# VHH binders against Putative polysaccharide deacetylase (cda1): the designs that were tried, part 4

Target 1, 320 residues: Putative polysaccharide deacetylase (cda1), of Schizosaccharomyces pombe (o13842)
Amino acid sequence: MYETRDLTGNAGKPVDTNPWPNNSKIAVSFVVNYEEGGERSLLYEDEGFETFLTEAGLMPFPNRPVRERSIESCFEYGSRCGFWRILNLFKKHKVPFTCWAIGQAVEKNPVVVGAMEEAGCEVGSHSHRWINYEGVPPETEYEHIKKSVQAIQKASPSNSAPRSWYTGRASLNTRKLVCQVYKDLGLPQPFDSDEYNDDYPYWVADPLASKPGAEDDKGLLIVPYTLEVNDMKYAVAPGFCNSDDFYTYARDAFDVLYEEGLEGAPKMMTIGLHCRLTGRPGRFRGLQKLMEHITSKEGVWVATREQIAQAWSAKHPYKA

## First folded at step 2 (VHH)

Design n10 (framework vhh_7n9e_1)
Fold by ESMFold2-Fast, scan of step 2:
Structure n10 (fold): chain B 320 residues (1-320), chain A 127 residues (1-127)
Amino acid sequence: as target 1 above (320 residues)
Amino acid sequence: DVQLVESGGGLVQAGGSLRLSCAASGFTFSNYYMYWGRQAPGKGREWVSGISNSGGSTAYASSVKGRFTISRDNAKNTLYLQMNNLKPEDTALYYCARDTGYSYGFEDLDSYAMDVWGQGTQVTVSS
């Protein structure tokens, strides 16, 4: 896989047919990462505790084979408070988000899946554990993918398996393993979001095909994600210092893409959020402002990633 | 509670028209693919038509293509089926159904899973 790189994409050209419903000028994907309870801990037989994407940078927490209760409680804020604050905002505005749900986090707090479904949100998979999968044996990663899908489906009141996939810290084996697990479980092929390279969905060859372009190559749809318009920048340098930094940056990104849509190049935009980061009251203010800005504009489609994938594939089907 | 309530059925002469409605409640209607199915006396349920969450994509069974039109009004949480040029063989109980939330286009009917069905509305076409 990945033996060559596609540096061309669509060569800067707009798509020839607007993929979005009602001639919308932009499709907006809000993503909520639900990770709390899936992070590294000695409770889960990991080698140490997790500090990534928390306020841990304000205190010295060496990664060693102990539990750190302070940082555990920072993650717990996400599941206890931040998730519900974010969900209530989306319910108030009557617009959906897509969740990247860690399977183990869902197992430990399954009520969040039903709450998201009732609110009209999509629950996607963020694999089973919130870890780096580089160097994980393929057999182990296969089992993690399978456990994630099954955990989310079990927690779903509608018994729905996740269709959208995002690992984040993926291995070079991840895409093929995900497709294999879905095939083995008898599920439709998922949409893959482990790319950051475009403002449009696009097709790649089916990783399970005998070769690219063969008769068995039905394609795989990529729905790109973002590290750029992402609240993780509150926790990493150069970062966001306050809610206005997040709001201003995300608003400007939205405005540029929206203006391009008005000029005949409608695209998608993703905004990445974490329950324990933007779910904190001070940071949450920036999301409230962004939501007001986005929903105030004409011709904006706020949609789940599954809805975006369906709209795109209907107008731009796979061509081997 | 999730609910689907069909209406608009009745007795009509061959060649006539009817418009069915399905009122949805208890979920965010605009997030789901929706379907119309029917069950004729002594037969199993069969798929009639489907519509994407936005209304941008539709599909029809070959038996009704060109005669029936599916549509939706997301502001009113309502699904519609406009039936024209009705035939006696269209006599059936018509149901609306909600997708499980995982449909991907209309190319493969076997992939359409429906998790909520309404009680149905009877359509009788006399010859």
Scores: ipSAE 0.000, ipTM 0.135, lowest interface PAE 19.9, mean pLDDT 87

Design n11 (framework vhh_7n9e_1)
Fold by ESMFold2-Fast, scan of step 2:
Structure n11 (fold): chain B 320 residues (1-320), chain A 126 residues (1-126)
Amino acid sequence: as target 1 above (320 residues)
Amino acid sequence: DVQLVESGGGLVQAGGSLRLSCAASGFTFSSHAMYWGRQAPGKGREWVSGISGSGGSTAYASSVKGRFTISRDNAKNTLYLQMNNLKPEDTALYYCAAPDSWYTGLEYFSDSYEYWGQGTQVTVSS
């Protein structure tokens, strides 16, 4: 499918001068990626091991069909230590995050879902495996989407299916397959975060509609994600070297968007985190400082992506 | 040279009212969240109330919610605590505090805050 891209958006104008609850000047979405146990490994019948977004990713490990215990333990730090350190910080500040949970990772450590629900956080889906879905057959990707939704719901003490969706390394078929799985399971359509192109939610045509703008077109709400304000830069060029690099960058991004909000253009901001990256003590200091900075400001709404999506759609319902 | 000076304490009967003031100087008052804390005889310091820099957001400890009101006058660099329906258990040394500029959560109170006043005594008789 070869739909054209919308390069215009709202032409630099604010879509709404007061989109958020309580006249908030910015909506802040903290995102925690829970991926540990879903990465490529011979333990999961993959062709090799994964080094991407670990301390090992910068080392010259050859791509061989073997297990590497050092790399396995780098991922395990996220589930064993980093997740809990991050969750405890959000509990201390009484603000929520949204989790991108890999279905297979949840199956291997389901207690994290209940812990997040008890803390008031949202558990979203990050598909079933932490892999690139380009080139995966559509029928296989459909089953992965279904398994992810069911794994999260099964681990949920409230039996809640994920309302927010993010694949990351998505195929051209991902969006339509996600909508189809949710329909087939009798669930309300999810909020899609597989876009990086704006600082506010926006609508696209329902991929299951007979035609864009047709009577059956209910729309699909996009809640944009980020690769910019993301701790992946500790492991990816141009990179962050220390916690102050992450803190300073994220603080500056927040300050710009917050100031625009004070001037009549309130937006949303996303901050992407990984349990095995920011969950490490040295990097974690930057998140603590960022949290203090953000919570020190007035008119800031720290919210789940589901809350942001619902607030936006209530004021801006889909027009086909 | 940062200074916080509390006043307005005194002796009052149960059910009475008092208004505390905290005069701040040496920093940009309107940019800082401010707090009231107290220390009762034989107890450690406890958080009572917090207010944002503009005064738009406030928070209260469960023990005082509905009875106490925190407010500020940024033009006068002054923080206030209006205390109504006072109880004997409200007897304490009351002090205002300002955090380091990097930490301003409204419900959390630290003994390590950069700036503390010397306090004003409130005694509630039965």
Scores: ipSAE 0.000, ipTM 0.107, lowest interface PAE 20.4, mean pLDDT 87

Design n12 (framework vhh_7n9e_1)
Fold by ESMFold2-Fast, scan of step 2:
Structure n12 (fold): chain B 320 residues (1-320), chain A 127 residues (1-127)
Amino acid sequence: as target 1 above (320 residues)
Amino acid sequence: DVQLVESGGGLVQAGGSLRLSCAASGFTFSDYGMYWGRQAPGKGREWVSGISAGGGSTAYASSVKGRFTISRDNAKNTLYLQMNNLKPEDTALYYCAKGSLEYSSSFYDWEGPLDYWGQGTQVTVSS
């Protein structure tokens, strides 16, 4: 696994000129990261507090083994206000999103899972903790993956396990461990989103196969994610200063991919959102404008990642 | 194996009402979005309505919006379609269908990869 890098992909050629339902010219995946309550804290026996992707980047905090209540409350804004503001927008437009749900965050606020299911949204897994898994022992990461799946399923009124997976700060062991946990739990293989390298789904070898291309290799479907059309840029360089920066960037990305779709190369697009970032009223305006723009266009399929994965795999099954 | 069994069709006069039911078995009903479609004599299948796994999201074809109501009872593994103010143009064989997608909303799945279709129940609306 990862012994070589595929720098070619499909060499700039469309894989399919009509890959999406109803002759749609673009599939649009909105992703809501639900992370609040899963971040680093002394309450969870971590070495300190978390500041990543918060307004805390504007405050001089040396990392100490203490709790910082100001920063904790920045995360709590996401679960208390931002999540609900975002969910209500999607309900008003009658389109779904996929959630990357941190297992521990779900354990501390399970009502959000039922709310998303009632709104027709997909709840995927974002592992158990909102941490960097590089350097975490494989046995510990295995237990985290298992706990995240179980936490989401327990909180689900439909008792549904997450079908889509995203770790973000993944280790080199993560993909194989995720597949192993799902197999051990008797669940269908998940769709993996820990890649940023293309604008359509694609297959890789099954990490649990004896060898790539072997008889036991059933493939693993990758549904690429994004760091570029992502509201995390409100908190990190090169940065978004205002809601218009996010809106114009995301709109331009949509327009380019949509136009390529009209010209015979339909693709998918992902927009990444965080409850405590875009859920803030000033930033939220940019999402409202983007939603109006995207839903105003014909031939656009706004779908969950699971819907995109299943549509793609039905038309393009794995070939060893 | 997945089974979908529709019932509740019949002959009704224009302006009347019918309630269709679909009994589902062989899968975890509460995990899947469900759909109603229809096929009129000599025509292809037409999407009518859809409902999300938890029942919180519904969608309707423009031809039936305001007249038809889709609902589900996850405890009974049953999908329903309440049809009011029926028109002769509503005459068709009505099918329930299982979405291919867990947590599914109804918005764009209808002409996409649906897993299973039932045998149908006939609705005839006289003029």
Scores: ipSAE 0.000, ipTM 0.106, lowest interface PAE 22.0, mean pLDDT 87

Design n13 (framework vhh_7n9e_1)
Fold by ESMFold2-Fast, scan of step 2:
Structure n13 (fold): chain B 320 residues (1-320), chain A 129 residues (1-129)
Amino acid sequence: as target 1 above (320 residues)
Amino acid sequence: DVQLVESGGGLVQAGGSLRLSCAASGFTFSSYTMYWGRQAPGKGREWVSGISSGGSYTAYASSVKGRFTISRDNAKNTLYLQMNNLKPEDTALYYCARDQGSTYELPFGDSWSTPFDYWGQGTQVTVSS
């Protein structure tokens, strides 16, 4: 699957001069990561507490296998307040978005999936736990993928299984295991977002094929994500200090891609958000400003990742 | 290479039943979502039902829900459509179709967008009143 690296892509050339509906010049994907309740904790039989992506940031804590209520309550802010603040903004502007939900977080707060669907959100899977899957045994990761899909579908008022997949801290086994679980559950193949290497969807060989290009190779669609236009930078160096840092950075990225679209190379853009980060009032101001900026422009298509995948693959079917 | 061959159609009176079969060859049947569609004179093309590659997920058009049942036998490379309580409005050429495989469209429900790349010649179903 990862035997070689594609360093060329499309060699800087536009893949399609009109890939999006209604001659749109840019497709914009807002992604809300719903992770709260899936992070590391002794409550979940992990060996320690979570140290990543809260107000604590990289602040040193004693290296002890204990629960840290300060960190736990920072995560709880995301599910209790931040998610709802962000959801209300998208509802007010009537723009679609994608939520990637951690299965365990959904199990502990299933009401959020119904709220996502009511708001016009696509619900995708962010695996079962918010952990690094490198070094997790394949059989354990398989069960996590399966539990995540089932937890989301069970919480869904429409009984919908997630079509989009994003792990984040994925192993080299993750993509093949995801495809295997979907096949074993009898579900349509998902599309994968665990790549950060382009501003367009693109195809890879089916991980379940006997070999790349074989008769059984139906392809797998990649819809790239971002670590760059991502509010995680509030919690990691050389990150964002205030809402204006996030806003000006995301606005500039949007403006560049939008201008390239006007010049004949329409692309997609993703904005990554976390309920406990951008959901805090001070940081939230930046998202409000960004939403107003993006929705003020002509020829902008704000879409779920599934809508982007559908539009792209309809024009660019897999060729082995 | 890919072949889909439908059978089981015919003339039947209103209220009757028919079971359609689709024999697949030239590809790994168990790896693809499959569909039944129909084309009726005067109505245009209509999606009827779909079934996931493993058989656990099915969906139906509102016009046939509760009357038709889709199923598959991956060991025999065969797709089925059991049609009960047939109505004159069900008269159409019925064809099976393979999911494009390479298109990430939501292929189920009443708003199906045409996510297939191969389909058979069809089998005619005529329901007399």
Scores: ipSAE 0.000, ipTM 0.147, lowest interface PAE 18.8, mean pLDDT 86

Design p01 (framework vhh_7pa5_2)
Fold by ESMFold2-Fast, scan of step 2:
Structure p01 (fold): chain B 320 residues (1-320), chain A 123 residues (1-123)
Amino acid sequence: as target 1 above (320 residues)
Amino acid sequence: QVQLVESGGGMVQPGGSLRLSCAASGFTFSSYAMSWVRRAPGKGPEWVSTISGSGGSTSYADSVKGRFTISRDNAKNTLYLQMNSLKPEDTALYYCAKDYSLWGEDSYYFDYWGQGTQVTVSS
């Protein structure tokens, strides 16, 4: 009936074995949300338009079932300009990111998947539509999960299905449905990022197991995400006003975790980015400065979420 | 502060007509689009119709197109919904809503809703 939450985690203790390669002091996960073309719009036969996480989100718009071309163009900036600006920065520094790709957005612009693979980046799934899945029927959400996985795999030159999963606005059914879809498609179990509660990966019971701790429970790896070190705050309270706000906040978070790593507690850090937000030139300056800062430090591992998950799992396997 | 008071609901036979009214106060009425939203027992809110602040643009749900007409009188701060050819499926509590959403993530999110007026189409 109710989901029980673990309030203890590791009780503030460091892990007993450094999970990161080359004794790295911190694993840094840059995440690029590719959502443009997946948002609510009459263009996609929805009953309204979306203002969330755009410049338009700060202005009052009548919420009515019409097309708002100004808002449509705000999303289009992400796919037309912002994505490519961000990708080029990562290519220049020769470090990867993980993409949370909305399946419908990929269907409308599949070239981005090949571009990311060429750059050494990971393409993960952000479900099929950029919507709140709370209240969506389980059978409908199952089909959305399946469509998103298949759309990404189809667009992939290497025919790779997404290994990492993030819904964001997930239902209580999402985790089990994701595992079920991957099983039904004959794919390896995904790494779940729909948690914001730790600076380490951690295991939970397999949602498809007969019960937690049973013989069929092989575990599910959680790789925590962030809403805190996330450029969504340019558009959402408590807000970032300029690129220096984002840079200073993200830099300070990195410095704290990096210092803890130097003191024997190597952790992971995630930085969340949106193509239409940080992809804008003024905000992009903050990302350039952050990239220079992070890559200037020794013992920093900038990695995909799949690489982080694999490194963690190898040193800290599931114990039922 | 903002107040929205609906009236004009009642019981009507299938094929009948009703005119709903919404008296608005506490804000500059002509500056905001206004909507009608309905809630049938055991269901979530369903958007019915919207009219722009000037009255120059209107929109309707497919289920009511051709049967319902939204209008407004900015001099009287009043919103109207003329409902014709009523069907049993139109039975619901009808709300007047002031359009405004900071986040825009829910197409049915409105700044303020009235108390509602009950429409029952009996057969």
Scores: ipSAE 0.000, ipTM 0.129, lowest interface PAE 20.2, mean pLDDT 88

Design p02 (framework vhh_7pa5_2)
Fold by ESMFold2-Fast, scan of step 2:
Structure p02 (fold): chain B 320 residues (1-320), chain A 123 residues (1-123)
Amino acid sequence: as target 1 above (320 residues)
Amino acid sequence: QVQLVESGGGMVQPGGSLRLSCAASGFTFSSYWMSWVRRAPGKGPEWVSTINSGGGSTSYADSVKGRFTISRDNAKNTLYLQMNSLKPEDTALYYCARDEGFYGSDWGAFDIWGQGTQVTVSS
């Protein structure tokens, strides 16, 4: 119910051993959020509709228990157009991304999972519904986690369960419930991305262990995510007005971390994208420019979160 | 030392099959995407196939799709290329290449290449 927070981390020190392949100066994680079809809607028997992270979120819609077709179509742009535009860019540059896939969205459009696997991308889980899980009963959240894993695995041509996990609007129970579901399904423990607090992976105690540091504590690897270098700021303050705002901000963040890597402190960077936001042509231009910038640099490793997790754990294994 | 050693090449008639192997050492094989690249006499390098670190995702050049299968055994640090229905145009030196997690249009951007294994398809 209460957890202490580690405010120190590595106290600003570089990691002892560069975990990235070929002495890469930075690991870059592009993340594509696939959420369309998982949002709140009367169509899915919810109590209302969702406007968050759409152009409709900037307009006054009365809070009524009705379907809003304009808002529904804003989400549909992501699955119909934006996802495919983004995927094609990554295919052209021959670099992967990790997807945060909402289980219900996958159930409604399973072809996206096979397309991502064919392109060499990782399909991770974004839980079952695109909702705030705070206040959701633990037994309900457990079933949502299980449904998400099974939906993604069923849509996967390789029958692969998601190895990376991100809820976003998580409850205090989420981490333990995720680990429990994976254990109950006989799956290897996932890599947890529900933290925003560092520029490299790190270990925490296994939430299923009898006690932190106990013999049964195998650790849990955290691969931090971002709300900072994220296209959600097209829809959320402090805001991006145009594609160049996103590009300039993301480029500067990349340049700082890349320069630190050149100086002996290699790190990871995450860039968060949404199919219905950056997938729009005007915003998409910023991603094209960013991709060109990042892929033009020597010693840059563009990788899935699973690859980053595996590289990190190989050089920095858990010590209980 | 980081090293890739290809094997399994040889001479085969059109329609035949070969299985190439690549033994990796000196690095954490399971953390890297791996590729097969070929070079025909008088031509530049041509990408053939790529496999992700976990083995769940694969991609192929249009010229080999449906005929070649890339796979890996992370426990044995070995990459494979199963080549079926071979054609004379498949004649080339085949290289195992370590992928830095990025793909350039310039195949020289792969950081570690093996010495290659010769595949000759001729009647």
Scores: ipSAE 0.000, ipTM 0.124, lowest interface PAE 22.8, mean pLDDT 88

Design p03 (framework vhh_7pa5_2)
Fold by ESMFold2-Fast, scan of step 2:
Structure p03 (fold): chain B 320 residues (1-320), chain A 123 residues (1-123)
Amino acid sequence: as target 1 above (320 residues)
Amino acid sequence: QVQLVESGGGMVQPGGSLRLSCAASGFTFSDYAMSWVRRAPGKGPEWVSTISGSGGYTSYADSVKGRFTISRDNAKNTLYLQMNSLKPEDTALYYCAKEGTYYDFWSGPTDYWGQGTQVTVSS
């Protein structure tokens, strides 16, 4: 897979001058990553502990075969405090959003899925573990995908399976394995977010088809994600130093896309958030300011990723 | 406590062969995928190959496909890497790693279990 690269996209032209409901000028996707409890830890029989995207990630911790309570407690903050702080903000503003949940994290704290649904959140899958899947055998990755879907559905009060998929550190086999698992479980095909290459949804060939464009090719919808407008940059150089850095950057990205929308080229925008990062009070201020800015504008559609996928596919169905 | 002990490295001429071994202890070996990772002087770690816990699936870095073969003996808790048609570019310290321990783009470098085994390909 991925033998051919599409470098053309829309060749710089508007894909659709009016793709969103009610003539909206921009579709805004807030994504909350629920990862805590799925990271590497000796508690889960991993070889070492994880420091990435924590305050500890900026410190010289060698990865050793020991438990480190400082690091464990940094992740625990996301589940104990940060998730709830972020959830309350979305509930206050009554705007929809998407949570991508790690299957193992859900197994360790299943009450969060009910809270997400109560808040009007779409619950998607972030695979089973918060690890790099490149080099993982297809047999192992298939089981992880299946466990993730089942863990989320089991924790869901509505018994809903996730429709949105995001792995992050995906293998070249991930897309095909995800489609195979969903087919084997008798579930509708998910929307794939493991791409960062565009500002609107687009179709690719069904990885389960006999070949691209064949009679059995029903397509797969890509809903792109972001590493750019993402609070991970609080922990990754050159990064964000304070909440105003996050706010200013995200606001400018929103303003550019919103202005392009006003000029006849409406697109989508994603904001990526982590419970243990933006959930900290000092960083959280930036999200509050951003939410106020976005909700102050007319012609803005804040939506779940599933709603964006449905709106796009209705106007732009797959052509094999 | 997980322990991984690599062996089988050495000096070899270009075109030669070596077989690396990794003796594992402290965990149920057959339940976990295993990988080989290498580090050349002055460079970061490079993933080489992975094998599933059952041995049914294998994957390889493009730089070694067709030349290296990963295998395991679950009865002996041992991982192997058969290295054929060795090139000077294969010169590195080779590490055995349990599932999830090789270099991760998002998490940065991780410590490897054991001391590794040196492979040097020169005339």
Scores: ipSAE 0.000, ipTM 0.138, lowest interface PAE 20.8, mean pLDDT 87

Design p04 (framework vhh_7pa5_2)
Fold by ESMFold2-Fast, scan of step 2:
Structure p04 (fold): chain B 320 residues (1-320), chain A 124 residues (1-124)
Amino acid sequence: as target 1 above (320 residues)
Amino acid sequence: QVQLVESGGGMVQPGGSLRLSCAASGFTFSNYAMSWVRRAPGKGPEWVSTISASGGSTSYADSVKGRFTISRDNAKNTLYLQMNSLKPEDTALYYCATDLPYSSSWEPLGMDVWGQGTQVTVSS
């Protein structure tokens, strides 16, 4: 897989002058990562504790085979406080988000799935564990994908399986394994977000097809994600120091894409959030200001990734 | 056998209301987003509305927003479209549609399974 790279995309040309519903000039995807309880810990038989994307990650903690209660409690803030603060903001503004839900985190706190569904949000899958899947055996990753899908569906009051998929730290086997699991479970093919390379959804060949372009190739829709407009920068260099850094950066990205939309090239934008990062009160102020800015503009469609995928594929069906 | 069966169409005067139903069988209905699509005489298919698998998210075409409401009952495997304040331009054959895993059928608008359709006629 990935034997060739598409460096051209659309060659800078507008793909469609009206791709979104209601003549919208931009589709905005807010993403909430629900990871707390899925991170590395001796409690889960991992070899050590996790520091990545916490306040503790900014300080040198020697990686040792011990539990670090301070770091555990930093993750717990996300599930106990940050998730609910973020959800309440979206409920207040009556706009949805898509969640990247870690299966193990859902198993340990299943009430979050019903809360998101009640609020009109989409629950997508972030695989089973919040780990790097590079080097994980394919059979193990297959079981993780399956467990994640089943955990989310079991926690869903509507018994809904996730339609959107994001691993993040994916292996070269991930895309094919995800498609295989969904096929084996009799589920519709997922929308894959493990790409960061465009401002539009786009098609790739179905990894389960006999070969690219064959009769059995129905395509796979990619809905690109972001590491750029992402609150992870509060925890990693070159980073965000305060809520105004996040707000200013995200606002500027939105304004550029929105202006391009007004000029005849409407696109999508993604904003990535973490419950334990933006869910903290000081950082949360930036999200409040961003939400007010985005919702103040005409012709803005705040939508789930599933809604964006469906709108895009309706106008741009796969062509082998 | 996978099947989508629409019903509830008919003739109505401008300003009237109709409720369409789509009965789904042969697949796990609660796992799939569902859409309503219409075809007016001599025109191509036009997307009308979509509802997520859970029912938590809905979207509508500009031409029907504020007048139509999409809903679903996962316990009954049924999709609905409540149509209010109907206009002559709403006259069309209405289909429900969904995406099935690796379906052999692929239809315009990126949806693999289309129903048989139900006719809605709005006239004076």
Scores: ipSAE 0.000, ipTM 0.162, lowest interface PAE 21.9, mean pLDDT 88

